# VHH binders against Interferon-induced very large GTPase 1 (GVINP1), part 30

Target 1, 242 residues: Interferon-induced very large GTPase 1 (GVINP1), of Homo sapiens (Human) (q7z2y8r1479to1720)
Amino acid sequence: DKRLFVLSILGLQSSGKSTVLNALFGLQFTVSAGKCTQGAYMQLLKVEETFTEELGFDFVLAVDTEGLRAPEHSNKSKDRDNELVTFVIGLANLTLINIFGENPSEMQDILQIVVQAFLRMKQVKIFPSCLFVHQNVGEATATDQTMDGRRRLEQKLDEMAAIAAEQEQCLDVTCFSDVIRFDVNTHVYYFAHLWDGNPPMAPPNPRYSHNVQQLKSRILMTATQESRGNIMKISDVKSRVQ
Below, E stands for the ipSAE of ESMFold2; O stands for the ipSAE of OpenDDE; V2 stands for 0.75 times the mean of E and O plus 0.25 times the DockQ between their complexes.

## First folded at step 23 (VHH; framework vhh_7d4b_2)

Design u22 (from p2 with D109E; at its last fold request DockQ between E and O 0.61; V2 from the best seeds 0.74)
Fold by ESMFold2, fold request of step 24:
Structure u22 (fold): chain B 242 residues (1-242), chain A 121 residues (1-121)
Amino acid sequence: as target 1 above (242 residues)
Amino acid sequence: QVQLVESGGGVVQPGRSLRLSCAASGFTFSIYAMYWYRQAPGKQRELVARISWSGGSTNYADSVKGRFTISRDNSKNTMYLQMNSLKPEDTAVYYCAAGYVWYTGDHFEYWGQGTQVTVSS
């Protein structure tokens, strides 16, 4: 029975999620992804057998979701997105939360859904990991810009956690760090613009490539740590997905 | 700009040794598995050896087991191939390649341009 590391990526519709997928998986993911449930696409990626004992797993299940819609859409759309996010976060060992730009309403929408899902996981004693990928943020390479952005994100996460805690009647939750183990300095990755200017006249931005390498480093570290504790077997995941 | 630059190739007599190097830049070397491939004239490119990101796991093609040793030094961003007891059949262009942990086969992110190894009298 083979060991499985489940990596999911979530984000609003049109949030540049496909760019992150291509940076991580290349064409191999896009060509062979299969739809598992309504709104989720999954692909099983085999790890080179030589490396599996060092890594701690034999396969990666890459989960891509249909882009989330803003919660202010119809009630039917909100219920579907909440259900999908809860399923994906509950299935995954690590979930990447993709945020594009600095639009406060879009940021609040995605954070509300995600924080509620993690709080629900806490209530059933499931503790998945997450990383935030915040794309296309102004001067992403400047230290002052990233520090201020991290403070704003942390404040928003804490606000959403307090709101979710009231809605779910969780007396022991007052901030996001009460919901999951989270450090805004190590769990948030800011990505520069993909292009240095407007395509086609602008060159590719080398800072974006550097940001991808930093994310890959964290993913490998997290995956290796997760494999020591509670890595799932393929047979277990097959049953839960069908 | 990502670069993989092979060096250390040359012409040597059968039974001698060579040491190839692959110097890497432009990406985080320590999180990539590294590979040596070779291609003889008129033949398909074939795996020679692979090594994990930490250097803790290695694997070799049957044709080179016991003669070749792959290694890496993450502080120098460099991978090596020590080739002992060289045979004329080892004559080829040797390429290094890098792939993140879930890449398999020959679908790697980065490839070098190659270095010629010729084993002849």
Scores: ipSAE 0.714, ipTM 0.880, lowest interface PAE 0.8, mean pLDDT 80
Fold by OpenDDE, fold request of step 24:
Structure u22 (fold): chain B 242 residues (1-242), chain A 121 residues (1-121)
Amino acid sequence: as target 1 above (242 residues)
Amino acid sequence: QVQLVESGGGVVQPGRSLRLSCAASGFTFSIYAMYWYRQAPGKQRELVARISWSGGSTNYADSVKGRFTISRDNSKNTMYLQMNSLKPEDTAVYYCAAGYVWYTGDHFEYWGQGTQVTVSS
């Protein structure tokens, strides 16, 4: 019975989820523009055998999910998305929340669903970790824009937490950090554009590579911390999916 | 640009010691497991030693156990191989490699160019 660290990614359709996972670990998730990925795709990554004791698990299960708010699921889309997000967050030790661009409406939608799911997990005493990946962040002066971006994100998360708390009748929740362990300075990663210019002739953006390394570092840190607490066995994962 | 640069190789007599270094740049060294490989003339490349990202775990080929010690200094982005009691059969080009903690397909992301170690009387 092998031990699994489950890493999942959530985001809107065509937000670049698969691209992030592929870049992180050399995976081969299908990157398709405009096609609705149905369900969840999983890939198993092996931990070096000699390091399994130190790390605390044997495999990483990477879970790529269907894009949220897919047009193909019109009227039932909200309920389905909620179920999917809840399921994925509940299954994962760490969930990457992928945000593409700066569309406030889209951002609000995904944050609302995600925050609600985390609140539900808290209610059932499940405490998964979360990292935000914000892609396509413009080159403006990295420090100010990132600081302002972080503040805005935190405010939005807190707002969503308050709304969710009211809906779920959770009186002890006033901000997102009440829902899960969260620090906007250490749990949010901004990614440059993948390409330096316009494809297909544009070279890879070195900043993107750097961003990937930063995220990898945080993921490893999180995995190491989690191994001391709530590592699931394969048998446990099977029981949760049923 | 990612680089792994080996150093410390040379010609030594049997029973002597050498210390190899691998200097890493262009990636986050502290999150990668590091490896020493060697390739002798006419032979396949073989694993010599490996060390976890933190340095907390090490493993050695049977042929070098008790004689070689792998270590790393993450503050210097450098991995080391202390080679004691060298034997003629240790003669090879030694390569450093870096791999992430978990993998699919190819285990190693980065390789050095190698450094020659020759043990002869």
Scores: ipSAE 0.850, ipTM 0.934, lowest interface PAE 0.6, mean pLDDT 90
ESMFold2, look of step 23: ipSAE 0.671; ipTM 0.853
ESMFold2 (binder alone), look of step 23: mean pLDDT 85; pTM 0.863
OpenDDE, look of step 23: ipSAE 0.809; ipTM 0.910
ESMFold2, fold request of step 24: ipSAE 0.699, 0.689; ipTM 0.875, 0.865
ESMFold2 (binder alone), fold request of step 24: mean pLDDT 86, 86, 86; pTM 0.870, 0.870, 0.868
OpenDDE, fold request of step 24: ipSAE 0.830, 0.836; ipTM 0.920, 0.923

Design u23 (from p1 with D109E; at its last read DockQ between E and O 0.82; V2 from the best seeds 0.79)
Fold by OpenDDE, fold request of step 24:
Structure u23 (fold): chain B 242 residues (1-242), chain A 121 residues (1-121)
Amino acid sequence: as target 1 above (242 residues)
Amino acid sequence: QVQLVESGGGVVQPGRSLRLSCAASGFTFSIYAMHWYRQAPGKQRELVARISWSGGSTNYADSVKGRFTISRDNSKNTMYLQMNSLKPEDTAVYYCAAGYVWYTGDHFEYWGQGTQVTVSS
């Protein structure tokens, strides 16, 4: 029975989730415009045997998910998205929450669903990790925007946590950090534009590459830490997916 | 720009030693597993040695086990290959390769241009 580290990504439709996964791991997730991931797409990656003891797992399961609030599924109930998110978060050791742009309404929607799912996990004593990836951050104000952005994100997360806590009758939860281990300074990553200018003539943005490296570093750190306490076996995953 | 630059190759007699270096730049070196490959003329590229991101785990091809030692210095963004008791069969272009934690086989993110090692009497 092999050990498994599960990495998942969540985000709204067309938020660039698959692009992030591909950039991180060279995976072949579908990123083409017009193709929507249906459900959850999983790729099993084998860890080099030489490194399995150091890592604490034998395989990585990368999970790409259908975009939330997808227009193509306009008839999809809020309930379906909630179930999907809960499932994915429950399955994963680490979940990447992908946010595109600065639209407050979109941000609120995804945060509400995500926070609710994490709270549910807490109730059953599951404490997965998460990282936020905020894409499409402009270059000119990257430092200031990032600080302000972090504050805003934290405030929104805390607000959502309070709401969720009330709904679930969790009196001990007042902020998002009460739900899971979370620090806005270390668990939020801002990504520049993928391209330096307008494609197809624009070259890749070196800042994007740098951002990917930062995220990779955090993922590795998280993976090595998590493997010491919550190692999932392949048999466990099969039982959860069925 | 990402670069892997191999150095330390040359021509040596059998039984002698060489130390190869691979200098990395343009990426976070400390989170990548590093590898040495070699390719002899008319032969397929083969793995020589691999080392984890921390340096805590190493592996060698059977043909070089006991003679070669792979190491790394993350503070210098450099990987090394100490090659002792060199044999004519070790003659090849040696390549440095970098991959994230689960990269396997010949599919790595970054490759060097290689350095020539020639062992001849």
Scores: ipSAE 0.850, ipTM 0.933, lowest interface PAE 0.5, mean pLDDT 90
Fold by ESMFold2, fold request of step 24:
Structure u23 (fold): chain B 242 residues (1-242), chain A 121 residues (1-121)
Amino acid sequence: as target 1 above (242 residues)
Amino acid sequence: QVQLVESGGGVVQPGRSLRLSCAASGFTFSIYAMHWYRQAPGKQRELVARISWSGGSTNYADSVKGRFTISRDNSKNTMYLQMNSLKPEDTAVYYCAAGYVWYTGDHFEYWGQGTQVTVSS
């Protein structure tokens, strides 16, 4: 039975999630056969056998979702998004949460759903990891990525955690760090604009390429740490999908 | 802006040695697995050796085991191939390639332009 590292990617509809997917998986993901389960798409990626002992796993299961907040926004759409996110977070060893731009309402919506899902995982003693990818941040913010921007995100996460704790009647949760192990300085990755100017005339932004390399470095570190501890087998993934 | 530049190729007599280098820039070298491939005229490209991002895991083609040694120096962003006891069948263009952890086969993210190695009398 082969060992499996499960990586999921979540984001709102039209949030640039496909750009992150292409940066991480390249042509392997976009042209490979997928598997759909309740609005989640899955792709199995094989690790080179020479490296599997050093990594601690043999395959990566990439889990992608349909964009959250589908065009028909209703109570049914909200409930579906909550169930989908909870399922995907519960399945994954590491979840990338993709945020595009600086729209506070859209950011709050996805953070609320995600924090609720992590709290539910804590209640059943499942402790998945997460990283935040904040794309297409304004030039001033991207150039001067400061503790102020990270502090605002952390405060929003803490606010969502307190709300979720009340809704789930969880007495021991007052902030996001009570829900999962989280450090805003090492778990948040800011991406500059993809192009240096406006396409089609603009060249690729070199800073975006650097941001991708930093994310890849963190993902490799996280995956290696996860394989040292709680590695799943393919049979375990089948059970969770059911 | 990504570059992989091979060097150290040349013409050498059978039984002699060469050391190839692959200098990398424009990406984070230390998180990529590195590979040497070669292609002789009229033949398909074949793996020669590979090495993990840390240098802790290596693999060699049967035809070069015991004669070739792959290594890397992450502080210099450079991979090496020490080729000893060279034979005429080692004559080929040698390419370096870089791939992140889930890129396999010969579809890696970055490839060099190649360096010619010729083993003849």
Scores: ipSAE 0.707, ipTM 0.879, lowest interface PAE 0.8, mean pLDDT 79
ESMFold2, look of step 23: ipSAE 0.677; ipTM 0.860
ESMFold2 (binder alone), look of step 23: mean pLDDT 85; pTM 0.866
OpenDDE, look of step 23: ipSAE 0.835; ipTM 0.926
ESMFold2, fold request of step 24: ipSAE 0.698, 0.661; ipTM 0.876, 0.847
ESMFold2 (binder alone), fold request of step 24: mean pLDDT 84, 85, 85; pTM 0.858, 0.860, 0.863
OpenDDE, fold request of step 24: ipSAE 0.839, 0.844; ipTM 0.926, 0.928
ESMFold2, last read: ipSAE 0.701, 0.705, 0.688; ipTM 0.880, 0.885, 0.875
ESMFold2 (binder alone), last read: mean pLDDT 85, 85, 85; pTM 0.866, 0.864, 0.860
OpenDDE, last read: ipSAE 0.843, 0.840, 0.848; ipTM 0.927, 0.926, 0.933

Design u24 (from p2 with H107R; at its last look DockQ between E and O 0.76; V2 from the best seeds 0.72)
Fold by OpenDDE, look of step 23:
Structure u24 (fold): chain B 242 residues (1-242), chain A 121 residues (1-121)
Amino acid sequence: as target 1 above (242 residues)
Amino acid sequence: QVQLVESGGGVVQPGRSLRLSCAASGFTFSIYAMYWYRQAPGKQRELVARISWSGGSTNYADSVKGRFTISRDNSKNTMYLQMNSLKPEDTAVYYCAAGYVWYTGDRFDYWGQGTQVTVSS
């Protein structure tokens, strides 16, 4: 019975989820402009045998999910998205929440679904981790924007937590940190543009690479922490999916 | 820019020792497993040694086990290969490689250019 660390990514359609996964782990998820992932794609990565004891798991399961709020599913989109998000968060040790752009309405909807899912997990004593990846952050105001961005995100998450708490009749939840262990300063990563300019002529943005390194570092930290207490066996995953 | 730069290679007589270094820059060294490979003339590249991101786990090819020691100093962004009791068969270009923490031996993000080690009488 092999040990499995499950990493998943959630985000809006065409938000660059697959690109992030590919950059993180050298994976080969399909990345194409104008195309979206259909369903969920999983890649099983074997951990180097020499390192399995130190890591605490034998495999990494990377889960790329279809984009949320997909136009193709407009009428059933909310329910489907809710189910998908709940499933993915429930399955994963760590979920990357990918945010692209600054559409307040869409962002709110996604955050609400995500927070609710985490709250549901808490209720059944499942405590997955999450990291937020906010893509397409401009260079000029990176520091100020990130600080303000973090504050805004935290506020929104807290608001969503309050709403979710009311809906789920959870009286002990007043903020997002009551739902899940979360620090906006260490669990939110801002990514520069992938390209320095406009493709196809633009070169890769070195800042993006740097951002990927930061995220990798956090993922490793999270993985090693999870392996000490909450690592799943393949048999456990089966049970959880049922 | 990401760089792996090998150094410490040279020409030595059998039975002597060399210490190779791999200096890393342009990426977060401490989250990468590091590897030494070597390629002899006319032969395929082969794994020599591997070390985890923390240095807590190491592994060696059978041909070098007991003679070579891989280590790393994350504060210096440097990996080392202590090569003792060198044999003519150890003659090769030695390469350092970096892979993310759990990558297997066939998945690497970065490679060095290599350093020549020649063991001859």
Scores: ipSAE 0.828, ipTM 0.921, lowest interface PAE 0.6, mean pLDDT 89
Fold by ESMFold2, look of step 23:
Structure u24 (fold): chain B 242 residues (1-242), chain A 121 residues (1-121)
Amino acid sequence: as target 1 above (242 residues)
Amino acid sequence: QVQLVESGGGVVQPGRSLRLSCAASGFTFSIYAMYWYRQAPGKQRELVARISWSGGSTNYADSVKGRFTISRDNSKNTMYLQMNSLKPEDTAVYYCAAGYVWYTGDRFDYWGQGTQVTVSS
């Protein structure tokens, strides 16, 4: 039976998730690729057979979601987004959390959803990895020079973790690192605009390409580490999605 | 700017050796699997050898097994092909290629421009 590494990407509607997937893997999801639930689409990526023993798995299951909506007072939409996020985070070995731009309200919307889902996973002893990807930020923010942006994200994650812990009555959680393994310095990636200048006359932004390579490196390292412990067989994944 | 630059090609007699190099720049070489392909005149491009990102796993086309050796040096961002006991059938343009560790098809992220190898009496 073939071994499977599950990689998911989450983000709000219009957050540029497909741009991240295309930049990382050249992926284009189709409607028919492997839909499991409303709002989740899956595509199987093959590892070259020669390399599977060294890597520790045979396939990657890339999970893309329909864009999440901001939390709203209507409980019907919130219930569906919550179910989708719980499913996707519970399925994945590694989740990429895509955040577009620098708008604090939009950032808090996605962080609220994902922090609550990770806390629920901790309560059922599922420990997925996550990486945060901030897209379409200013070029200063996209460099290693923006320690303020990392500290702000960490502060918001800690705030959301404390709120979620109170709501879920989990008294031993006071910060996001209590919820999952997280290091703001190695698990957060910032990307400038894809183009350097105004399309169609602009070339691709070289800082974007460099950050894609760094993210690919972290994903490979994480996948290799996960294959030594928690890697699933394809048959187990089929059972789990039902 | 991403570049893969092959070198070391030339004209040699049958039975002799050549060593090809593929120098890489503009991407993180150490996380990519590397490949040698060749294309003879009028023929389709064919795989010659492949090597994992770390160098720990290799594979060869049947026509070159035992004669060719692929290797890489991640500290120099360079892949090599040692070609021994060359035959006229090895005459081709040799290309290096790079691909991430997984793919949806036969897609490679980067290709070199090629270096000519000619084996003739």
Scores: ipSAE 0.581, ipTM 0.806, lowest interface PAE 1.4, mean pLDDT 77
ESMFold2 (binder alone), look of step 23: mean pLDDT 85; pTM 0.861

